# Ledger of designs, part 26: VH-VL binders against q8ixk2r445to577

Target 1, 133 residues: q8ixk2r445to577
Amino acid sequence: FFGMLQNKGLTDYCFDYNPPDENQIVGHQVILYLCHGMGQNQFFEYTSQKEIRYNTHQPEGCIAVEAGMDTLIMHLCEETAPENQKFILQEDGSLFHEQSKKCVQAARKESSDSFVPLLRDCTNSDHQKWFFK

## First folded at step 1 (VH-VL)

Design rc3 (framework fv_retifanlimab)
Fold by ESMFold2-Fast, scan of step 1:
Structure rc3 (fold): chain C 133 residues (1-133), chain A 121 residues (1-121), chain B 111 residues (1-111)
Amino acid sequence: as target 1 above (133 residues)
Amino acid sequence: QVQLVQSGAEVKKPGASVKVSCKASGYTFTKYYMNWVRQAPGQGLEWIGVIYPSGGYTWLDQKFKDRVTITVDKSTSTAYMELSSLRSEDTAVYYCARSLYDSTGYYFDVWGQGTLVTVSS
Amino acid sequence: EIVLTQSPATLSLSPGERATLSCRASQSVSNYGKSYMNWFQQKPGQPPKLLIHAASNRATGVPSRFSGSGSGTDFTLTISSLEPEDFAVYFCQQYNSYPYTFGGGTKVEIK
């Protein structure tokens, strides 16, 4: 799969990565923003290695979650995907982060009107269901 | 009180299948993962696989992929491990073990009492 | 798969002595500052009991004489002063990647 990664419960919002500049693609948090289909900030690829890749150019960014954390951050992709960069996209739309045993959920950012994807205990909530557009 | 209660001992002939049950109580069954681990007499522990009961998602050690099926019945809070094409080398005590995860990682905190499966001709 | 090698296979010690058990992984079981290594105690006829998780965190109810240390590929379980109930087999186990794997065990026996 390739495209905009949209939330079933938060229906107008998509994965979005908006780094400060091209030289700082790594280390910032992935956010959710209104789906617009413009630019490359919302275009992700789900790979056979269970990666969620940002960018169609080298070096590619890969979404990761550090152990004990719940935020999705951008790392550099590696030739062999490390465990913290592996997400299992299930047929029901859940994104399961194998290393932490948690699911990606659309959530409101603390004290803000913005939204972010976070790791949470897996439930059958529509806020934990994702699909490519 | 959290408990995992397993089915009783089984004696099988080579080529048969065995299905071991693990009944959970004292917690929300679908919130935690369930692992299966075996131990041959006098030997070490060998991880077989795990299931996430809420979604039915399973992960198996590749050496068991073609012979093991792990399932759950959410209505009875019971997990099952079925092992087919039994060999004498499959003689072992089979354990179910609940996994807990938190900010430190993922680990086995509660185990069933074990089910002895003996495979002999 | 990650292979865990425990040494020694057997420790023959007396009550009151210090026990040091080693577990070496064939590749790192640490990621982002955390080490995904558990230690279990097993007595005859019983299932394993969790002692240590994340290399150094004692499980609930585990006495303070048990401690875990290490990172990357080299891990140690220490029992500062053996009590009679501590004579058992100890297993390390990694959960950094599938398949989860266990070490071969170290038997701590009475001298």
Scores: ipSAE 0.006, ipTM 0.542, lowest interface PAE 14.0, mean pLDDT 84

Design rc4 (framework fv_retifanlimab)
Fold by ESMFold2-Fast, scan of step 1:
Structure rc4 (fold): chain C 133 residues (1-133), chain A 120 residues (1-120), chain B 111 residues (1-111)
Amino acid sequence: as target 1 above (133 residues)
Amino acid sequence: QVQLVQSGAEVKKPGASVKVSCKASGYTFTKYYMNWVRQAPGQGLEWIGVIYPSGGYTWLDQKFKDRVTITVDKSTSTAYMELSSLRSEDTAVYYCAREGLYYDYAMDYWGQGTLVTVSS
Amino acid sequence: EIVLTQSPATLSLSPGERATLSCRASQSVSNYGKSYMNWFQQKPGQPPKLLIHAASNRATGVPSRFSGSGSGTDFTLTISSLEPEDFAVYFCQQYNSYPYTFGGGTKVEIK
């Protein structure tokens, strides 16, 4: 699947990746930003290996969460997807992270007007429901 | 309580290398970037580079790419910055500074600084 | 590389006066309504201290007399009423793109 990963609870917000350096796309946090419908920094691919790929730059980036962490970080894609890069998009829209056994939730960052995706215990909250548009 | 404790002052000759350490405590080391910034005597601040500790990914200012290596030891929560082929112009206080991964985070905690003096 | 130009280089004021410090970027440091600009205070012999992050958000423990504003290429740090401890050097810093860059600093000195 291809497109913008939009949140059901924060209806105007999409996954967004704006790396500080276009020549080095890995190591920074994925954010949520207003969906603009133009692809670009909000265009992701969901693969058969359960990866969420950012293919705008080379080398290709894959969203990952390190053990013990709750933030979504861009890592280098590998030939065989490691467990920390696998997300199961369920029919109800939940995005389940394999290694941590947690779900991706849209969350407001404290002391700011920023929103970010974070791993949280799985619930039926619309803030944990995502769809490609 | 967040603390960044750096190694002590160094005096080096031109052409030598120096390795400065920054030991972090009071937070989850892998949840934050670690930046390195220097300041020559009486001058402004100059960014050297940053490392994402979980992945070991580094970004350096082009001016330093041929001479600087930034590494981490996750088991000891310590970041290192090694600068080679030292010149007199490298005399400066070198700082480590942590930075959050979220959009609105900044370099919020800094080490005390390590004075590196390069002289004949 | 984004160049940050701070003005004035030196600002001589008395306690109680308002200080207005400018930082101008050679390229926009704003993206999608977010501004990637920080302000730091530095006193002799000390590391820089974060004052303002993301252009306008005051850091923890920073007094309310400090405020930041601006977007795009033009940013301002305001100290509404100078206290004795506020006489220091102030640096702006962008984190919109690598390399991160700092302004040359504005020294706020007692008149």
Scores: ipSAE 0.007, ipTM 0.599, lowest interface PAE 10.8, mean pLDDT 86

Design rc5 (framework fv_retifanlimab)
Fold by ESMFold2-Fast, scan of step 1:
Order: structure tokens, then sequence, then C-alpha cells
Structure rc5 (fold): chain C 133 residues (1-133), chain A 120 residues (1-120), chain B 111 residues (1-111)
């Protein structure tokens, strides 16, 4: 699967990666933003290695979880996907991060009106259901 | 409080299949992984696989992938491990054990065990 | 797969003595600054009981005489002063990567 990765519960929001500088593609948090339908910074690919790749830039970025964190950060993709970059996309739309045993949930950023994907205990909430558009 | 209760002992012929159950109580069944581990008489422990009940995701040791199916029934909070094409080497006590990544409850509760004997 | 080697295979000790059990992994079981190593106690006819998780954290209700240490590939379970109920088989287990694997066990027996 590829396209814009949209939340079922937060229906107008998609995975979005907007690095502050073209030369600093990695190290920043993946956010959720209003789906614009144009691909670009909202275009992701789900690979056979269970990676969520950001193919808009070279070198390619892969979504990862930093040690001890619940936030999704952009890292460089590796030839063999490390465990921190593996997400299982279930038929019901859950994105399961195998290493942490948690699911990706659309959530409000602490004390703000912004939204971000965060790792949370897996539930049957629509805020944990994702699909490619 | 937390309990994992397994089905009773089974005696099977080589080539048969066995299905062991593990009924959970005292916690939210879907929030914890359920592992299956076996132990041959007088031997060490061997991991078979794990299921995440909420999503039905399973991971098996490569050795068992062609013969083992792990399933759950959420309505009864029960996990099942089915092993087919039984051999004499499959004679063992089979345990279920729960875990929860990143918490103090990693492999914290085990079932009492189910003895499966394979003999002709 | 990650192979766990426990040593010694058997410890013959008296109550009140210190027990030191080793578990060596064929490759690192540490990731994200955490070591994914458990220690279990097993008595005849009983399922294994969790003693230590994440290499050094005592499970709920486990006496303070049990302690775990180590990181990477080398891990130790220490029982500071053996009580009669501590004579059992002890297994280490890694959960850093699939398949999860167990050590062969160390039997702590009464002298």
Amino acid sequence: as target 1 above (133 residues)
Amino acid sequence: QVQLVQSGAEVKKPGASVKVSCKASGYTFTKYYMNWVRQAPGQGLEWIGVIYPSGGYTWLDQKFKDRVTITVDKSTSTAYMELSSLRSEDTAVYYCARDYYGSSWEFDYWGQGTLVTVSS
Amino acid sequence: EIVLTQSPATLSLSPGERATLSCRASQSVSNYGKSYMNWFQQKPGQPPKLLIHAASNRATGVPSRFSGSGSGTDFTLTISSLEPEDFAVYFCQQYNSYPYTFGGGTKVEIK
C-alpha cells in the first residue's frame, strides 16, 4: 500500500512530515495535519519489510520510534528494517508497532490544538485505525 | 486474582492433532499477549509462539510454523494452541503465559500446564 | 536465534549461602537502553514463576534477596542468602527478538 495515511476517527487528518529544512530530513516528529489530497509531504508507502516510508525525499526516510519514547520520528531507511521501524498494518486498520507492542493512535499534542500520532496501548478505537487513500 | 486455567491432559497417537486451551480471568484479556511454551519431561523450556488477542497477530518459532495454530476466543477470554502431525518428541507439558511489553507484568502469570503424551 | 547459556548447570549449596547464577547470550539482548532478560524459578510439578524482568527489576512479591544484573550479553542472578524454599531450577529468558529463547537452567540443590 501507498498514498496518504488517513485516520478513521480523526477523519480529516493524515500522516504529515514537514521537515524545517531540505537538508535535515531526519530527526523530527511525524505529525497529523489536514489531508490535502495532493500527496507531497503526506505521501507514504507501506513496504514488505513493514516500514512506513517517506518517499518524497532522497535519501528515503522511514518512520521509527526513539528509545523510551511514544512519538514517531523520521529516521533514514536501512537495507534491513530494524525492529524500531516495523509497523504491522492490520486488516481492520490498526498500525501495530511490534517492538513496543503498542498501536499508533491519533492524539492531541500536549496542551495544544495540534495532533500527532503516538504509541498507546492497543484499543478498538477509531483513533487507532488507519487507511491509505 | 489473575488466573490462567488450562485444559486437561491429552494422550494422542503419532500423526494426530491436539488443541490445548487457556482460559484467562482477573484482567482485561485483550490487553496482554499470550505466549505458549513447552517443556519435555526433565528438559528445559521451549518457546512456541505468541498471540496478541486484540488484533489476532501471531508470531511462531520457525520450527513450529507448519504445525501450530494459535487462536483466541475473546468472548470467553480463552487462548488456544493447536499442534498437528504429532510426534513422540512432542510429548511435553504445554504452558500458556501472559506478557505486557514495557511493564512489570512481563511473563508474570503462567497456566498450570497441560501434559500432552504422544505414544503409539 | 539467540542462544542462552547458563552456568553452572548445578549449584550445591547450604541454606544461608550466596548463590550466583550466570546467563550468557550469543548476541546482545539490550535495545533502547533496556535489557530484555527475565529470570524464572521452577519447582517440580509447577509452572515457572517470574522473579526478575528487564534484567534487574524484581517481580511483585519477590523477596529482596533476589537481584539481577547485567546488560548486553552477560547477565547474573544473585540470591544473597539462600532460604529452604529457594532450592529450585532457575531459567533465564530473552524477549528482545523472536523467537524468544530460554537458557538450559541452573539447578540450585541442597548440599
Scores: ipSAE 0.007, ipTM 0.534, lowest interface PAE 13.8, mean pLDDT 84

Design rc6 (framework fv_retifanlimab)
Fold by ESMFold2-Fast, scan of step 1:
Structure rc6 (fold): chain C 133 residues (1-133), chain A 119 residues (1-119), chain B 111 residues (1-111)
Amino acid sequence: as target 1 above (133 residues)
Amino acid sequence: QVQLVQSGAEVKKPGASVKVSCKASGYTFTKYYMNWVRQAPGQGLEWIGVIYPSGGYTWLDQKFKDRVTITVDKSTSTAYMELSSLRSEDTAVYYCARGDYYTSPFDYWGQGTLVTVSS
Amino acid sequence: EIVLTQSPATLSLSPGERATLSCRASQSVSNYGKSYMNWFQQKPGQPPKLLIHAASNRATGVPSRFSGSGSGTDFTLTISSLEPEDFAVYFCQQYNSYPYTFGGGTKVEIK
């Protein structure tokens, strides 16, 4: 499945990735931003390896969570997906990060009114439910 | 050559509505976003809102939410900003400005439309 | 909303002098390795013109004497040697979060 990954609770917001330079595609945090329907920085692919891929630039990026962290960071995709890059998109819309046993939640960013996806304990909140559009 | 051409000056009475147009040319209209910004005489710039034509999404500054509607007509490559319940404080030059999500949110500006609200 | 404070309000200089304009944000406008700050020039009776985007990137056709720097909450626009056409009002503008906001402007005027 592919498209814009939208939050059910924050209905206007989608996964978004804006690297500062196309040659520095990895190492930055994934954010949430108003859905615009134009693809590009909001276009993601959910793969059979349970990856969330960002294919706008080469080399392809894969969303990952570093050990002990709660933020989603863009890493280089690997031939065999490492455990920190695996997310289960469940039937109820929950996006479960297998390695940490936590769910992706839409949350406010400190120091601004911007929103980011963060790992939190799994709940039934609409802020933890996602769908491709 | 990118051009944004706005409608002419308007004089309105308090309580009326005004609809300003912004006709785009020289680029693919639906590939870029359109912002609206105003500037009261001798004052600074104030962002009103933006429209994302491809997705049909608009975002407005909360202070304008109940009085502003931003629309587009794709067939004529024209954006519109309608402001209702006009007050004397709404007297300003209104600008449309083209932007791209991640490169520059304001790269080309219209010439401006003076809206005067007086009794 | 993010409040942008520009200083000084007025900068009186002669042609050939260096101009340094400050813009301070009430909270960070840098996000994930990028600073979402623009600089605009406005002359009387004209719309604003984009000079700098993403804090330090010069817009197409803008002379090399204009440069932007900074990150987080503190940003600077520098004009290395003022030309007659550079006497104008300059605005900073953040696009890290909605609503987009502008600074109050710095007027660069001839001494």
Scores: ipSAE 0.007, ipTM 0.575, lowest interface PAE 10.7, mean pLDDT 85

Design rc7 (framework fv_retifanlimab)
Fold by ESMFold2-Fast, scan of step 1:
Formats: sequence, structure tokens, C-alpha cells
Structure rc7 (fold): chain C 133 residues (1-133), chain A 123 residues (1-123), chain B 111 residues (1-111)
Amino acid sequence: as target 1 above (133 residues)
Amino acid sequence: QVQLVQSGAEVKKPGASVKVSCKASGYTFTKYYMNWVRQAPGQGLEWIGVIYPSGGYTWLDQKFKDRVTITVDKSTSTAYMELSSLRSEDTAVYYCAREPYYYGSSHWYFDVWGQGTLVTVSS
Amino acid sequence: EIVLTQSPATLSLSPGERATLSCRASQSVSNYGKSYMNWFQQKPGQPPKLLIHAASNRATGVPSRFSGSGSGTDFTLTISSLEPEDFAVYFCQQYNSYPYTFGGGTKVEIK
């Protein structure tokens, strides 16, 4: 299913992706921003293939974690999802990245007054609990 | 230049609450995170939680979630930690500590500490 | 939570000797080549002072005799030649996940 992917602990914040334009969808970091309940930049689809897709127009973007990184980056979706693009949304709301054995957590960004989703060790923290609104 | 000044020592009865302040100066208050850490007499350090002053968002150790509230007053550059339902085992020195985020997500640490506030809980 | 165990609890040494302090984590505090471990020094009546961040990086103004090493679950703080001012309690602290946790401390005392 799909919608705005909101954090339980950081209650007003949602996954957000705002590329410079629709033809430059790849390479930017996924951020967290105040949930506005509108628009393409906070609208994500969780697929049966365990992908988090941005925008259903072509080309489709899929959230990925690059080797050695703990940040979420937008890549182009592939016909067969690679392991770095697979997230398991668990019963408790945790979003588990199986390749790294880490969970997605709402966290502060080191160099700016903003928040980002990043990989952290799995806990029962509300900052690691996500739901579609 | 950068300084964190905490409120003075407190003596409280079991069951009461205490509110410790941490006044920041010498830097832009909303650009740094503020942590709270305590230390019982002769014991080690225990992390309580952290607040992001710009948004007022907090992350707390689960053992404190039902008793601790961390807040900020941006107009006075002051952070507060309130601990309720005090017990004798809450007797400790409470510290505020500044955490920068300008070095990347892999380099987080407490670079400036307050002088500490002794809270004594006794009947 | 991640539990940090420091050993030994006490090191009794003389000025000029090498001190080696251990910190072991109950689970890895490293991810993809980065280690989220800090070291602090504390003297009686004072707040802790940052010595090492990210396992091996010395904080500003910290003398070169202090060094940190390790990854995963096993970390070491080394003081190559103890000065009188180095007799203090040392704590490790992980920031890989919330809650942040500290080790129990190692007291370096004069023999």
C-alpha cells in the first residue's frame, strides 16, 4: 500500500524526497520533513517486493542504501529489486534493511538543522516505528 | 566563550519532582542538541535523553520515559530536565551536555558540559 | 540496550608507565567500517572531558600520549606514558544507537 510514511516518535515528520526536477530523480538523500499531506515529494509506495518506491511515474525511484553508508539514497527501480533496495516493514512498525541487519531511524542530520532517516541498530524506540498515513 | 550554566543544588522529598535548568551562552542555541546525563555518588554515568532545541523533539532512555520531561525555552537559550516521582536512588549529579552535529553522522560527542547540579532525595 | 564493560576496574600505576584500558560492547558499535565509540576523562568534582571520538580521533587539545583503537565490540584507550594529571577515571560511551550508554569506568590511580 501507499501514502505518507510517518514516524511514530518524531510525530510531525514524514519521509520526503524533493529532487531538482522529475528527470533528475537519482542520487539525492531521502530526508524527513514536516508532513504536509499533499504532493509527490512525501508520497511513497511499499511494494510486495519489499521496495519503497517514490512516484509511480516513469522513471520510478526506489530507496536504497549504498555499501558502507547509513543514509537512504534514491536510485532507479530495477526489474528485479537488488538487496540494497529491500526493506521489511514489520508488524511493530519497524523498517528493517535485511542486507545491513539495521533498522531505519528518524535522526538528526550532522551538518544541518534537519532530520533524516538513517540505519541504526534495531531497538523498540518509537523513532524506529513507521506507518503509512 | 561557549558556556553551559546549570541551576543550583536541590534537596527533595521522595515523591516530589525536580526541574533542573541549563542556560547556554556563546553559540546559536538551536543549532546544537542538548543531552542530559546523571551520575550517582561514586558511580558511573547514565544517559537520560536528548532534545533537539529547534523542534523540541526528544529521545529518552526507556527507563525514564514515564518520569522525565525535557524542554527548552528558545527565547532564553535554556534547556530543562524535569524528573518526577523522585526516589532515593535518583540522588545524583545531573549534567547537561552539548552535542554538535556538524561533523557528519559518524562523529557525535559531548563537547561542552554544564558544571552539574546535585539533586539529593531524602526524607 | 548496548552494555559496555570496562576492565580493569582499577589500574594502579606510576608516572611514566603505559596504561591500557579496555571497553567491550555486548553487540557491535560499528557499521560498515565506522566505529561509534567515545572516551571521556573525569576528575573528582568535575564534569567529564572528551578525549577520543569515533574510536580513534583525538579531541582538540588532547595530548598525543592518548590514543584510541578498536572496532566492533572491542575497544582500547592507551596512555603511552602517564603524567601526574592523567590519574583520573576514564569512561567509554557508545553512540551507535539510543539509548546512549557508558561503561562502568576504569580508575587510573597512583601506585
Scores: ipSAE 0.006, ipTM 0.543, lowest interface PAE 15.2, mean pLDDT 85

Design rc8 (framework fv_retifanlimab)
Fold by ESMFold2-Fast, scan of step 1:
Structure rc8 (fold): chain C 133 residues (1-133), chain A 120 residues (1-120), chain B 111 residues (1-111)
Amino acid sequence: as target 1 above (133 residues)
Amino acid sequence: QVQLVQSGAEVKKPGASVKVSCKASGYTFTKYYMNWVRQAPGQGLEWIGVIYPSGGYTWLDQKFKDRVTITVDKSTSTAYMELSSLRSEDTAVYYCARYDYDEGYYFDYWGQGTLVTVSS
Amino acid sequence: EIVLTQSPATLSLSPGERATLSCRASQSVSNYGKSYMNWFQQKPGQPPKLLIHAASNRATGVPSRFSGSGSGTDFTLTISSLEPEDFAVYFCQQYNSYPYTFGGGTKVEIK
């Protein structure tokens, strides 16, 4: 699947990646932002290797969670997807991070009106349900 | 009305295995996680693991990883916990407990418990 | 794993008195603006009963005399005025990370 990855609970919000420097596409946190329907910084691809790819630049970016962390950050994609870059999009819309055994949830960024995707224990919350549009 | 009904008491010898069941009713079985917790006589509570029934995915405490298998039968709304290579230290009451949304109530309903006694 | 330490182990009080129970975690159980701490009541021969979830939210049907507070590593369960049915063992439990862990319990007994 490909397109904008939208949250069922926060219905107007999509995965968004907008790094401050166009020459440094990796190392920054993935955020949630109002879905604008234009692709670009909100365009992602879910691959057969269970990756969530950011398809605006070469080399390609892949969402990952570093050991001991719960934030989603952009890493460089590898020829064989490492375990920290694997997410299972389940039939119920849950996005399961295989290595940590946690699910991606839409959450409010502390001290801000901004939202971010974070790893939390898996629940049946609509804030943990995602779909491509 | 939510109800969790567990299988009856078991007496086993060291080295044997035991399989405890937990039959759920009154809710959509596949939408809620099912946890397993034990309590040795006069002791505190010890978490064993949890299963997400829809996908069959399990998370176990490292202490039990090599001896415990948690499974579900969606057709009968039943969860199972199998513990192998039993030791006398495994003598305990074993509970199943469901948990709700993270916005809601974790471990809101518990089974009545199953006493497993391991003795020679 | 996160170790939960409850104090005191035993609290001897009379009906009508205030009970304050502590639970301390070896590392933070607060994440993403919430505290993932539950409180349970257990009476002899019964399974645990949920009292408080997410540190401060009373479960359905739980009397208002029960309240939970705290964040990070320090949590408190307060019973504002003990009723006869409140004499029981109380356990805290974290669900911020696997493995889920329980405190050793605080027994509230009649003095």
Scores: ipSAE 0.006, ipTM 0.529, lowest interface PAE 13.7, mean pLDDT 84

Design rc9 (framework fv_retifanlimab)
Fold by ESMFold2-Fast, scan of step 1:
Structure rc9 (fold): chain C 133 residues (1-133), chain A 120 residues (1-120), chain B 111 residues (1-111)
Amino acid sequence: as target 1 above (133 residues)
Amino acid sequence: QVQLVQSGAEVKKPGASVKVSCKASGYTFTKYYMNWVRQAPGQGLEWIGVIYPSGGYTWLDQKFKDRVTITVDKSTSTAYMELSSLRSEDTAVYYCTRSDYLYGSYFDYWGQGTLVTVSS
Amino acid sequence: EIVLTQSPATLSLSPGERATLSCRASQSVSNYGKSYMNWFQQKPGQPPKLLIHAASNRATGVPSRFSGSGSGTDFTLTISSLEPEDFAVYFCQQYNSYPYTFGGGTKVEIK
């Protein structure tokens, strides 16, 4: 699958990656932003290795979670996907991070109108359900 | 609550190197980026570079790429900036400041600054 | 890469007057509805203090007399009525692309 990764609960929001420099994709946090339908910064691919790849620019990035963190960050993709870059997209739309045993949830950042995907205990909430558009 | 505490003033000769530290407390060190900015006496601010502490990934201004190394020690919540081959033009106050990508990369907390004087 | 030009270089005013500070970017610092521009205040011997982030969002604890506006290449910081503690140097800073760059500063001084 590939396309814009949209949240079922926050229906207007998509995975979004806007690094400060378009050609420097490593080390920044993945955010949620209003779906604009133009691809580019919201275009992702789910691979057979369970990676979520950012393929719009070179080099290719892969979403990862570092030990002890609950935020999703962009790393460089590897020949064989490391465990911290593996997400299982389940039939019900849940995005399960195998290494941490947690699910990706759309969450509001503090009291602002900014949103981010975060790792949370898995629930049946629509805020933990994702689909490609 | 949040504090960034930098190492003390340094006096160096041309050609030497200097390593400035920035110890963070009061927040989760790995959730914020750490930037380095300098200011020559009576001059404006100049961005040197940034590190994402969790992964150790850095981006540096081109003019500093051959002379600057930014690192972190996650066990002590400390960031370091090392500048080599010092010149008199490197005399400046060096600041560390954290940023958050989500809120517009705001630089909300700054260290007190470290004066580096390069003279012969 | 992106050059920020602040004007005027010096603004001489009295307490109670309105201050309007300009920052112009050599290319757009706005992308997908967001403007990547910060404003800082700096007093002698102190580090810069964040006033405004994302062009118009006031930082925590910053008085309401400070406001930011603009998008694209033209940005303004306004101080509606100067207090004695507001006489300082103000810098704009873009974070739309690396390297991050600062304006040359506007010094707001007592007339």
Scores: ipSAE 0.007, ipTM 0.550, lowest interface PAE 12.2, mean pLDDT 85

Design rd1 (framework fv_retifanlimab)
Fold by ESMFold2-Fast, scan of step 1:
Structure rd1 (fold): chain C 133 residues (1-133), chain A 121 residues (1-121), chain B 111 residues (1-111)
Amino acid sequence: as target 1 above (133 residues)
Amino acid sequence: QVQLVQSGAEVKKPGASVKVSCKASGYTFTDYYMNWVRQAPGQGLEWIGVINPYSGDTWLDQKFKDRVTITVDKSTSTAYMELSSLRSEDTAVYYCARRYYGSSYNYFDYWGQGTLVTVSS
Amino acid sequence: EIVLTQSPATLSLSPGERATLSCRASQSVSRSGYSYMNWFQQKPGQPPKLLIHDASNRATGVPSRFSGSGSGTDFTLTISSLEPEDFAVYFCQQSKEYPLTFGGGTKVEIK
């Protein structure tokens, strides 16, 4: 699968990665932004290795979660995907992070914050269901 | 050159429907979102909704959700906004506007000339 | 919905003077260094024209006398020295989330 990774509960929001320097793709948080359908910062690939790859720039980035954190950040892809970069896309659209045993949810960390993809306990919420468009 | 050309002025009775067209030229129609915005006489701008011409997906302001339908005809590069159950408060100039979407930016870069819709008995 | 409040409603100035227009959002329209605030100019009988996008980026062809600033909830459009063609209505507009919303406008008129 590849394309825009869109949220079922927040149908106007997609995974978005806009690093401040196109040559420095590592270390920034993956956010949610209004879906635009034009690729670039919203184009992702789900691989057979259970990675979510950002293929817009080189070297390619892979979404990861740092130990003890609930935010998704961009790291360099490794020759063998580490557990913190593995997400299982289920038939119901749930995106299960193997290492933490949690699901990716469109959520707010603080009441004043925008929606971002965060690790949360798995539920049947549409905010935890994702599709490629 | 990019152009958005809208249909002509309409006069409608309360309870009727109106369908405004916006014909795009000078770019690939499916590469840019198309928004609809209205402006009542002497008033400010009010966002109605947006369509992705590639997929047909739409997002509407809740105020218009039950009365507005936005569609596209890819073969003619034309977007349509249909507003039903017209009220006198719907009297306004209706604009289509192309939205640039890139690098997490979004802004209206080109606008149609506007279509005046007058609702009166 | 994010409500945008523009002030003043009317600004009466002479050519050559500096214009400062304010736009306040009911919620922050900034995230991770980006501020999703745009400014439009509208003249009678014409559609709005983009001046500034994403708080401080001047649109192509817009004169350098126009500048935007601000972050979070407080934004400003500045015209350093008014030219005759600058007397118009100015609207701010947020692009952070749906529904997209506009301010009520500030009319810059000749004194």
Scores: ipSAE 0.014, ipTM 0.643, lowest interface PAE 7.3, mean pLDDT 86

